VH-VL binders against Oxysterol-binding protein-related protein 5 (OSBPL5). Designs and how they scored, part 2

Target 1, 118 residues: Oxysterol-binding protein-related protein 5 (OSBPL5), of Homo sapiens (Human) (q9h0x9r126to243)
Amino acid sequence: VVIMADSLKIRGTLKSWTKLWCVLKPGVLLIYKTPKVGQWVGTVLLHCCELIERPSKKDGFCFKLFHPLDQSVWAVKGPKGESVGSITQPLPSSYLIFRAASESDGRCWLDALELALR
Below, E stands for the ipSAE of ESMFold2; O stands for the ipSAE of OpenDDE; V2 stands for 0.75 times the mean of E and O plus 0.25 times the DockQ between their complexes.

## First folded at step 1 (VH-VL)

Design m08 (framework fv_mavrilimumab)
Fold by ESMFold2-Fast, scan of step 1:
Structure m08 (fold): chain C 118 residues (1-118), chain A 118 residues (1-118), chain B 111 residues (1-111)
Amino acid sequence: as target 1 above (118 residues)
Amino acid sequence: QVQLVQSGAEVKKPGASVKVSCKVSGYTLTELSIHWVRQAPGKGLEWMGGFDPEDGETVYAQRFQGRVTMTEDTSTDTAYMELSSLRSEDTAVYYCATSYWDRYFDYWGQGTMVTVSS
Amino acid sequence: QSVLTQPPSVSGAPGQRVTISCTGSSSNIGAGYDVSWYQQLPGTAPKLLIYYNSNRPSGVPDRFSGSKSGTSASLAITGLQAEDEADYYCQSYDSSLSAWVFGGGTKLTVL
């Protein structure tokens, strides 16, 4: 069952923000390019991750999801058996930085992620 | 392995400007954040500027805003820190350090001694 | 003064345990930002010792450990050796300043 689904901005390796469609389920965060053309980008394995909030005075709310041992947060294969090489977005392997559309959206994401990380 | 090599020691007069270089090897500047940290003789570490995890942009510490400029030449993988209107209080060792986005400072340059005297 | 507070010095005998505290506030450690620790030997650049509150880089012995609770962090060094004599700095991010912040540093003397 889907706990939460919405667009989040995610930081790329070239210091850019990319708007991606994120679907949160118990234990996993699925990332797609868009909700309408659901090309799979990656799946984050939440059981190996820690969550930290980044309060902001700017529009939006930032938070970070990361592997404490600097190992990959990504599942080895996608739902259709896609390899890591099929991921076209330049995203880091051991952490992700997210920006929500608003403070209230960000708080909802933090609450949902804390639930899913259990 | 990432290696940072800084330019040599400088002696400047009050009111002058200094530009310190930091040559990066083992990684490219497009995927790596450079921070600048100084240390006055016998004193602690002071962050001057670099990547801001909240904004995803280069920011300068308040006390250096207006006097410091941090630039990068990606064609030569060299970062620069220029400090203007030098005062005797600016006498310090200046370090460059790498951060992969909002992470800890994992690699450090050897430091550049800047002495301001007349 | 520094934004993160450390004791200016600590000392211990070889083989003993010492602990170095790092006290922050609600805008940095208390806001959930990670704490890193750096070791600076005399005449050298700082070296990363602990990251993400408690993790060690490859090559750092397990005698060094980090912890975080509330608005504070702590570095513990067990089995003190002469080679551990150095300055130690904690570091975090402060959201109200939009800045990386360091503690004032702690001089460790091995007696």
Scores: ipSAE 0.007, ipTM 0.590, lowest interface PAE 9.9, mean pLDDT 82

Design m09 (framework fv_mavrilimumab)
Fold by ESMFold2-Fast, scan of step 1:
Structure m09 (fold): chain C 118 residues (1-118), chain A 119 residues (1-119), chain B 111 residues (1-111)
Amino acid sequence: as target 1 above (118 residues)
Amino acid sequence: QVQLVQSGAEVKKPGASVKVSCKVSGYTLTKLSIHWVRQAPGKGLEWMGGFDPRSGKTVYAQRFQGRVTMTEDTSTDTAYMELSSLRSEDTAVYYCATRYYKSGYFDYWGQGTMVTVSS
Amino acid sequence: QSVLTQPPSVSGAPGQRVTISCTGSSSNIGAGYDVSWYQQLPGTAPKLLIYGNSNRPSGVPDRFSGSKSGTSASLAITGLQAEDEADYYCQSYDSSLSGYVFGGGTKLTVL
């Protein structure tokens, strides 16, 4: 079951923000380019992740999902068996930095992610 | 940004019921997990239970089963804790607090409501 | 009776280091559940001091630190200051009770 689905800006390896569609389910965060029949970008395995708030005066409400030992957070295959090499989106391997549209949206995401990390 | 504001002090007779409110501001109640913790004068903290309005699931500590009811009114962003069949040992400050699921900690706390049970 | 055991009091001089222990069992801390710590100043609500065994919320000085080993956890306070006089509570989850549990509390006196 879907815990939460919405657009979030995610910081890429080139330090630019990209708006992506994020679908949160127990244990996983699925990332797509669009909310319709979306192109799969990646799946984050939440059991290996830690969550931290990352407040920023310039960028607004931000938070970070990361592997504490700097190992990959990504699943090797997508929900339809897609290979990670088939989707071109330059995101970091061991962490993701998210930017919410507002503080209220950011708090909602933090609460939902804490639930999903169980 | 989340703030919890509780109702004022109450004085009750043994056998009565008390209903304490917890008004949420700076966030929507439907996205929070509100729990209740009490503290008798000069004593420690005791978890009573909690309500998750998103799931509708409420869990009560075994000691309070059958005497406590925790509810919420999303239209006013207010959570409630009602304790019945009051005894003198229920004299305590009652706190509402928000809980995060992964770590199970209580991040934001209300100011507390003093409930005194005396004849 | 508290499920988690803390010493009832601890004391230290300004600038000193003190530690407060929190002893659990196999159904709570020993089962791998995280430990959080709360500071309660006289007449106030508890304030989250440490969560997830060792993490500090924004605004908590780094002289407060937490650790966990086996069935026990510890809160360390370095550089003691007069404003640290408070009651300190540890908290975890207990699987046998299916609920959250607190320690009995430790009163810290700064001499």
Scores: ipSAE 0.000, ipTM 0.536, lowest interface PAE 13.9, mean pLDDT 82

Design m10 (framework fv_mavrilimumab)
Fold by ESMFold2-Fast, scan of step 1:
Structure m10 (fold): chain C 118 residues (1-118), chain A 123 residues (1-123), chain B 111 residues (1-111)
Amino acid sequence: as target 1 above (118 residues)
Amino acid sequence: QVQLVQSGAEVKKPGASVKVSCKVSGYTLTELSIHWVRQAPGKGLEWMGGFDPEDGKTVYAQRFQGRVTMTEDTSTDTAYMELSSLRSEDTAVYYCATDRYSSGWYESPFDYWGQGTMVTVSS
Amino acid sequence: QSVLTQPPSVSGAPGQRVTISCTGSSSNIGAGYDVSWYQQLPGTAPKLLIYGNSNRPSGVPDRFSGSKSGTSASLAITGLQAEDEADYYCQSYDSSLSGSVFGGGTKLTVL
């Protein structure tokens, strides 16, 4: 059961933002290159994560999803058994920073994630 | 790569103002976030505020609001920090420091530092 | 008083391991804001040692490492050397102050 799905810009280890397709389900956030299945990038385990709003120097709305003990937020395997090493964009292991297109979109994501986290 | 060169030492009377400059080389000022941090002799680091020329946003620490002004001149790649109504406890080394937009606005690390400018406030 | 609490001093012998703590609260480190660490040698400007809780800039030896747990962060220095004698500062962001905050600093003495 999909709670929410939309494109978000995600910050990896590079300074630049990458636009990825994010699908929120109970307990997990699935990240894909495109809305099509088979373009899997990674899966974030929400049970171990905390959520916070992060100010940005540019327009849009930013938030951070992170492990409070600096441990990996990633699932070991993807939905079809893909390993995390298949990620084409280098992403941090213990946190992700997201940018929504607008404050309205960002607030919707914060509300949905807070419900999914607890 | 990035170099920050600050103006020379200043001696001021109580009640005066001081304006410290920080010239950026190796990057343009618009590509960096400039912050100002001071350190009284034998004391710790104290964040005063930061100015991001790309967004034109300046945030001052509450302790300095009303006394500090941070500006920039993009044509000369020089940032400025002006502190008014100087008191003896403002005697400190003043540093400019910058980040490269690494992790966001405020929690970003200060990657590069100027050499510091000693400001002495005495009678 | 600093918003982030560090011990005022730590000491160790050459070759040993020392750890410097940085204790925050729910409005800074506990809120998920990243922690950076700086080394300040006598008479010099601070130098970035660790950013993003645990990452090292180019040129920083791997004997320096950072970690974070809950509302606190730690800097570990292994294989302690005489040139490590310096002041060390942690830094984060505090949402209640809407600004960057530094720890009070820790003087490391190499015996």
Scores: ipSAE 0.006, ipTM 0.577, lowest interface PAE 11.5, mean pLDDT 81

Design m11 (framework fv_mavrilimumab)
Fold by ESMFold2-Fast, scan of step 1:
Structure m11 (fold): chain C 118 residues (1-118), chain A 124 residues (1-124), chain B 111 residues (1-111)
Amino acid sequence: as target 1 above (118 residues)
Amino acid sequence: QVQLVQSGAEVKKPGASVKVSCKVSGYTLTELSIHWVRQAPGKGLEWMGGFDPEDGETVYAQRFQGRVTMTEDTSTDTAYMELSSLRSEDTAVYYCATGSRDWTYVSGSYFDYWGQGTMVTVSS
Amino acid sequence: QSVLTQPPSVSGAPGQRVTISCTGSSSNIGAGYDVSWYQQLPGTAPKLLIYGNSNRPSGVPDRFSGSKSGTSASLAITGLQAEDEADYYCQSYDSSLSGSVFGGGTKLTVL
């Protein structure tokens, strides 16, 4: 069951943002290149994560999912058996920083993520 | 426009360390990612790694792991790259460059502004 | 060895067209990562020529164009001029290395 699906900007390993398609389900956040039949990027295991707002003076409304002990947030296998090392975007292993299109969209994502983290 | 000005040429002995600086002007360092790329005489370009000042996050190319450290001082808008345990094969021009500032794009995808380069010569 | 393969040299006469290839694999260009191109004049730092496969930064003439197909990319230069004589490098990201990769470079000689 999909709780929410939309594009989010996700911060890469270095400063730049990448627009990716994010599908939120209970306990997991699935990340894809596009909403069409595209390459799977990765799956975030939400139950090992904490969620916080991350203010940015230049980037707008941002929030962060992270492992409190700096361990990987990524599932080891994708929905079709892809290994975590096969993710195509250069994303950090122990946290993700998201940028929403607006404050309103960002607050909707925060509410949905809090629900999915249970 | 962004301008990157690097420190002057260095001559080092094998086993020493070198620290190259890259001063950013025309833009705030905290809003850029800085990458380091080297080029041995007569050879091609080789990416060494990059640093994001806002997060303190660094990514190093695997062959330089354990020998390279990338840091910065945001109060002086200066980035640094330190390479230790120098060998003659490390003789090269070292460039700093800014990563992509297009927020829909990953910073490793292209380098839009480059410093003038710093020649590091490793010899006895 | 370079992860992306370029011919070591290419030549053309003034006014002609040359094409420089950049061959990758499934972990970089074939995975959908964009390709950028850099021009390096003798004794100078590289200059961004093409980014995002086919986009030109301001100030780069439209004689330079980029394209991408499958695991390969190509830089085309039309109306060759003497000042185009330089080294050209392609660049992308490689997921298996988790880092940026450059081609070996191509020396363009204007005859």
Scores: ipSAE 0.006, ipTM 0.567, lowest interface PAE 10.1, mean pLDDT 82

Design m12 (framework fv_mavrilimumab)
Fold by ESMFold2-Fast, scan of step 1:
Formats: C-alpha cells, sequence, structure tokens
Structure m12 (fold): chain C 118 residues (1-118), chain A 119 residues (1-119), chain B 111 residues (1-111)
C-alpha cells in the first residue's frame, strides 16, 4: 500500500533542484516526473539505502538516501516492467538529496521513510 | 478546461513601461506555474521568465533581469508581467502560458498581447 | 541565434510524411531534459503538440509523433494535411542558462 505520496525537490548532479512526484511504498520509493502514471523516472530500492538528515545552509529541510558502498540505488525496471526511463535532469546513481517544502513536511517524510526501510 | 485571457493591445513610447495581465479560469492560480514568452513579428518564441517547475521559484531570463517583474493576484486569479525601459526591439506579442504539473510543458496559452513600441 | 537548432522550413505534399529536427547540446537535450513541441497556426497562439519527448495531449491526432536520441529530437507528421501548415517549435530546459529554451521554429508548407 502507499505509505506517502507528495512532491519533493530532488537535487541533480548539476546542483539544481527538480520537483518530482514521489510515491513511498514498503521497501521502495517510486519517482515520477509528474503525478501522471507513465512518466516514471526511477524506483529506489530502500533496502540498499541509508537515510540521513542533510543540513541546509539556508532554507528548507533536506535529507539524503544513499548506498553505503557507493553502488546504485536504482531498480533496473519500473513497477510495470518499464526500462529505466527518461530523466528530466541527470540524477546521481548512488544517492539522492531531497528538499521538503517545510520542516514539518520533512519530518513526516523522514518518519515514513524510516518505516519503509524496515 | 483551463483558459488564459490576456489584456488588450498596447502602444508605448520608448522608455515607458507596460504591464500585461493574464486571467486564469478553470483552475486556481496558486496551483499553476505561469510563464511569459514573447514573439517579435515574424520571429520565434523567447522565454522571459516564470515559475520554474524544476526549481520551485520564479526566475527571469538573464537578458530581462532588472527590467521585468512578474507578479500574481491570487484573489482575482490574475498574473502580471511588467516590462520597463521599453525599446523598439521590445515590439512583440507577449504570451502567458501555464504548467499544471511539475515538469510539464507549457500546456495552456493565452491569446497573446501585442505591445508596439514606436517612435 | 536560437539555442536549439531547427531547419527554417520543410515542405511536403498531402498524404506524405515530413520530419522536423531539433538539435541541442550537452547542456539541454543531451543532459537528459525532455523535449516538447508546439504548433502555431497563422495568427494564433502556440498549441502544445507533444510533451515528454513522445506523449500527445488529448485531442492531438496520432499522425504527430515525437522522438529523442542523444542531443537531438524529431517531430514526425504522417498523412500530411493542408491544416498542418504552421510553424513548429521545439522546447527544452538548458542548465547552463538556467531557463527554458526554444528552437528557432520551422515553417511547414503543404504543397
Amino acid sequence: as target 1 above (118 residues)
Amino acid sequence: QVQLVQSGAEVKKPGASVKVSCKVSGYTLTELSIHWVRQAPGKGLEWMGGFDPYDGETVYAQRFQGRVTMTEDTSTDTAYMELSSLRSEDTAVYYCATEIYWGSPFDYWGQGTMVTVSS
Amino acid sequence: QSVLTQPPSVSGAPGQRVTISCTGSSSNIGAGYDVSWYQQLPGTAPKLLIYGNSNRPSGVPDRFSGSKSGTSASLAITGLQAEDEADYYCQSYDYSLSGWVFGGGTKLTVL
């Protein structure tokens, strides 16, 4: 079942933020370009990841999902067997940095992700 | 469905300012990203600025920074684009356009507002 | 000069296929940013024709299709009709400019 679904800003390798639609389920985080099905970007395999709060220099509430051995966090196929999918912005392979709209939203995401990682 | 209705044509002198409006119906302004695009007669489309769906912030194209101001009045669902220090090269049709979803293209367009900067 | 390069014109007869290219660089299409296409009929505002490289909005005929490869994208129009005579623009995002960019436009003439 869906634990949480909402937009998050995700940092690409070019240091700009992309707002993407994120759907959290037990063990996986599904990322889409928009809430529209069929615009799948990637699926993060949560059992491969560690979660850490990432301090912001100025604004926002940030957190990071990463592979501790610097290996890919991405599933090869999407939930309907789609190939990796197209990227609106280049995304790193071994980590993702997220920015929530507020501290409250960020804390909700951290709690939900900790649950999903179990 | 979503409709964008822009204010009427304007004729301005060099050095003046122009403020174009864009009224949104069929959706709420607070849930849309509004962008402004201009087109000089017989020329192509040029992005001026708007709410960047990839960054979540209003941004202006560098060549217009310092001359353009984009605002919105959520109580009337109306977006505005004001361009100052007008030159003859600013003669163009000015369009407002929307994004409904993050990262989506400019999915709805206003009819355009002709701004003529003469003499 | 436009950041994305399109041929200034293309032409075809009714029923034929035409393609319009859109050539970018490593900072836009080559960086993985999606391409959208717009149709502008004479005297009208642009209309979204293709988004996300290959998706059609509701109401756009399947005669129009989009594709992307490397630093370039293409719009294909099959079964060409007189009503297709218009200007066509590609669009993408450019990270070095931190903004949206359009192609210079292609005038399609139906013979």
Scores: ipSAE 0.006, ipTM 0.548, lowest interface PAE 11.9, mean pLDDT 81

Design m13 (framework fv_mavrilimumab; at its last look DockQ between E and O 0.04; V2 from the best seeds 0.00; counts 0 for: pae E 10.7 > 2, placed apart)
Fold by ESMFold2, look of step 2:
Structure m13 (fold): chain C 118 residues (1-118), chain A 120 residues (1-120), chain B 111 residues (1-111)
Amino acid sequence: as target 1 above (118 residues)
Amino acid sequence: QVQLVQSGAEVKKPGASVKVSCKVSGYTLTEYSIHWVRQAPGKGLEWMGGFDPESGETVYAQRFQGRVTMTEDTSTDTAYMELSSLRSEDTAVYYCATYDFWSGYSFDPWGQGTMVTVSS
Amino acid sequence: QSVLTQPPSVSGAPGQRVTISCTGSSSNIGAGYDVSWYQQLPGTAPKLLIYGNSNRPSGVPDRFSGSKSGTSASLAITGLQAEDEADYYCQSYDSSLSGYVFGGGTKLTVL
């Protein structure tokens, strides 16, 4: 069951932002390059994550998913059995910082993630 | 808001071909794809095919394989369905619908439908 | 016969609850593929009511609910209203056909 799906900007290790398609299901956040192409980027295992709002001076609304013990948040295989080698962007291993286009979009994501983390 | 506008009704003779268009507004065909569903008068819905982002290919229902071609023009956000070797049983309303692979493999929204009548 | 089996008709009085069944097989619903439901008012295109077995798109009231169990799915409509009179279709994916399949449709009559 898909709880929520939308594009979010995700911050890379070089402090750049990349727009990616995020699909929230119970227990996991699936990340793809685009909705149509469906190229899997990675899957976040929500069981091991905590969620906090991250203030930003930039447009939009920021939040962070992170492993409290600084371990990897990533699943090793994709939803169709894709291997670890399918992760091609320089994304952090133990956390992700997201930016939604607006405060209202970001609050919707926080509410949905709060439920999916439980 | 997303809207799908289809080409007008067509009357064809057996053995001819028909090409129905479906213009999308509110999103781009680089993000979503169009599938085609038909409904014979007084009958149910019958999926015909469409581009499947999960497989990366256009897939056709087995019944239409070899007679149907579905294309998308992302520069004009217009999808096309062409059905050849028409028969009287191909008389139906032909719908285009936005395929949402991400939210449960569903179709939303739908075009208004295009009536294709095949008569001698 | 349709791959997904629905009763040809159901009826109910205003305010009552009705259910519409959708029976599949091990190659579709029983294989774990999601079920969607569509409402078709006379002379109009279908409209999505339920996706992912039980999710409502924006604008669909919560008196419409979906569920799935085993090889079957069910659409429930509570608080039945006159405007609910329509045809209803279930839809899933079938791995043996490598394609999407619809139920035969159910005509709902509001008495």
Scores: ipSAE 0.006, ipTM 0.596, lowest interface PAE 10.7, mean pLDDT 86
Fold by ESMFold2-Fast, scan of step 1:
Structure m13 (fold): chain C 118 residues (1-118), chain A 120 residues (1-120), chain B 111 residues (1-111)
Amino acid sequence: as target 1 above (118 residues)
Amino acid sequence: QVQLVQSGAEVKKPGASVKVSCKVSGYTLTEYSIHWVRQAPGKGLEWMGGFDPESGETVYAQRFQGRVTMTEDTSTDTAYMELSSLRSEDTAVYYCATYDFWSGYSFDPWGQGTMVTVSS
Amino acid sequence: QSVLTQPPSVSGAPGQRVTISCTGSSSNIGAGYDVSWYQQLPGTAPKLLIYGNSNRPSGVPDRFSGSKSGTSASLAITGLQAEDEADYYCQSYDSSLSGYVFGGGTKLTVL
């Protein structure tokens, strides 16, 4: 059921870029610190978000997931239904910007996310 | 690789304003959120706020709301923190900091600090 | 007043183990927000020592370790050395304040 999985550089509100492991499944994007350790960072429910291309002067390809009402993009529960206080919780962010290492990788992600949103 | 270089020490009178700069090198300013943290002599670290260049959003700590303004000049890759209505208790070293993209949830790197002295 | 509580001082002899506590509440550490630790040598800017509760940046020796349980976090320093004499700060995020919070700092003295 995994549509895509790869490392992307991610940036959110009041945060700088961090390389994180992203796993796309139908309707949901799961973000982890590493693929092997499985340290969960956060979950994005795609139906609550909008997706756009976000150009950057740096090499690579950037796109943005954001909440249209400027609310946090993060789900309130973990991927296994864990409640707050039992897992690491991401800081509130109304958007996430992703940077892929290449334009082809980035467009592949953008296309997969557009499909997952529908 | 990202380096933060701050402006030099300032001496101000009570009631004045001070504007501290933080020059970002190694990457463009728009790729980073800049935070400001101060430390009074012999005291601990106090977060003042941060500026997010993507959204233009600034979040200030409650006790500084109304007298702190954080801005940026993208053409010079420089972030600014202006503190108004200065009091003697505002005497402190002011740091800018960002998140290294590899550490994610912590402040790294830090600027060298700017000493601001408020005296009559 | 700091939102995160640290002991004001801790001391140890070379080679010993010391632990520095950081006590929060349900709105910060207890809410699941990560804890970072910083080392500050006299006259210098803080240096990142631990991020994400227990991870070390490159260049930080493994005798420094972090842990988190419930509403509290701890920094452990084993094999204590003279150059470890510094101030140590914990840091997290507080949802009720919608901002970052630091502990009051702990002065480590190497006897």
Scores: ipSAE 0.117, ipTM 0.728, lowest interface PAE 5.8, mean pLDDT 83
Fold by OpenDDE, look of step 2:
Structure m13 (fold): chain C 118 residues (1-118), chain A 120 residues (1-120), chain B 111 residues (1-111)
Amino acid sequence: as target 1 above (118 residues)
Amino acid sequence: QVQLVQSGAEVKKPGASVKVSCKVSGYTLTEYSIHWVRQAPGKGLEWMGGFDPESGETVYAQRFQGRVTMTEDTSTDTAYMELSSLRSEDTAVYYCATYDFWSGYSFDPWGQGTMVTVSS
Amino acid sequence: QSVLTQPPSVSGAPGQRVTISCTGSSSNIGAGYDVSWYQQLPGTAPKLLIYGNSNRPSGVPDRFSGSKSGTSASLAITGLQAEDEADYYCQSYDSSLSGYVFGGGTKLTVL
């Protein structure tokens, strides 16, 4: 069951934003290069994540998923058994910073994530 | 805990450039935004610029645009601030500081400061 | 002149309460950007004292408190001690400047 699917900007370790397709399912956040299945980037395990938000006074809306013990938030394999994700800029291991296009989009993601984190 | 260690004092002539370094330890540079603030002798704090986590870009104070360049080397966890076309008014202690995007609009911790003296 | 306005100096006797004001505008404090306060002892780097208008970092005594209302913020110091003698700076973000801004600083003298 897909809870939500949309594009988000994700901050890499090079401190640049990369627009990626994100699919929220119960317990996991699937990240793809594009909406096309087959370009899997990674899977975030939500059971080990906490969520914090940063309401923006600028355009967009930021929030962060992070492991409270600074451990990896990533699954070892993809949904189809993939062992290697599509190449993007390096992403942090223990956290991900997201940016939605608008506050309203951001709020939708937060609500969905809060539900999925339960 | 995050710690910032800056390079040593500099003495420059007018028209020259200075490059100050700020090494981050405790956490990786990728996790924090480094900002630069200077303080002329006996004067107040002046923000120069730094990485904006929200926009994902380095932002400079208008006063220094075109004359300042802020860079960082993530492989060495070191941030740099280069100020060119130095003038006597640039004589100041230059601080690097970490900006925590998630804890508000604040700088913590600060480097120990680097004294830059510009004199003929 | 500094974007945020502070009194150049304040003074108080030990044990007293002192307040330092920080006056901004609609483009910074009034726009809802958080105010932070820094303490700078002579010859040292600034130290974060208050963030998010009223939050104290670990190690900062509860004698220090911050507040914000409208376009202004205030730092209050109760039970003034000799060690509190320092310069204090408020800081925020200004949307019109697209940058961070500091107050002019306030010299606190403990009499």
Scores: ipSAE 0.469, ipTM 0.850, lowest interface PAE 1.2, mean pLDDT 93
ESMFold2 (binder alone), look of step 2: mean pLDDT 91; pTM 0.939

Design o01 (framework fv_olinvacimab)
Fold by ESMFold2-Fast, scan of step 1:
Structure o01 (fold): chain C 118 residues (1-118), chain A 120 residues (1-120), chain B 107 residues (1-107)
Amino acid sequence: as target 1 above (118 residues)
Amino acid sequence: QMQLVQSGAEVKKPGASVKLSCKASGYTFTSYYMHWVRQAPGQRLEWMGEINPSGGSTNYNEKFKSRVTITVDKSASTAYMELSSLRSEDTAVYYCARDYYDSSGYFDYWGQGTLVTVSS
Amino acid sequence: NFMLTQPPSVSVSPGKTARITCRGDNIGSKSVHWYQQRPGQAPVLVMYYDSDRPSGIPERFSGSNSGNTATLTISGVEAGDEADYYCQVWDSSSDHVFGTGTKVTVL
């Protein structure tokens, strides 16, 4: 079942922020361009990730999902067997940095992600 | 049916202030950011600022920050934009617009616009 | 001060294809949204996140974004497509930035 769904800004390798639609389920985070299913970007495998709050004076409330051994966090295929999607800017393979709209929103995401990581 | 209805046209003198309203209906007012965007005659659309109706937090374009104030009345599902120290260059159509997600997105629904004329 | 530049006007014959460009430094790294504004009317969202269409916008409208140029493409142009078109992005230093606008004339 869906634990949480909302938009988050995700940092690309060019250090710019892209707003993407994130759907959290037990064990996976599904990322889409928009709330409508059809523009799948990628799926993050949470069992291989660690979660950390990433303070930023410049960027506000941020947090990071990362593979502790610097290996890919991404699933090879999408839910319908799609090849890994891509956005206009590339996303890192072994980590993702997220920016919440507010500290309150960010804390809700941290709580939900900790639940999904269990 | 989602709808944003704005207040009527205003004529102001230089140095005055103007306060415009934007009444929302057909959706949960506190769930979406509200933005203000203006367009001077023959000019581009220009973003002025935004408000989160839930908490009342605001963010303004640096160009307008010293003169603009955005507020909401949650019980009336209405957003307001007050612009002070008016100049002739502030003559424009002012729009309110809803952000589907939060403060960094796109504007999916717009009010009809309010013409503000600043003249002597 | 991030800047988006559009051609002032584009003329196209009915049934042909109109291409409206939006130029900005490294705009391909940003998400571009497009608005249509008919005379005397409020803007209407016609494209978001580079290439996604809102419900009610015909498939004749498509979008792309790469490098320094984003493009809104209108195929099979109809008289009702006459309007001003604006691109828009969010930038961390400039917040929401609109393009200079393009007047599309169908004749």
Scores: ipSAE 0.000, ipTM 0.552, lowest interface PAE 14.8, mean pLDDT 83

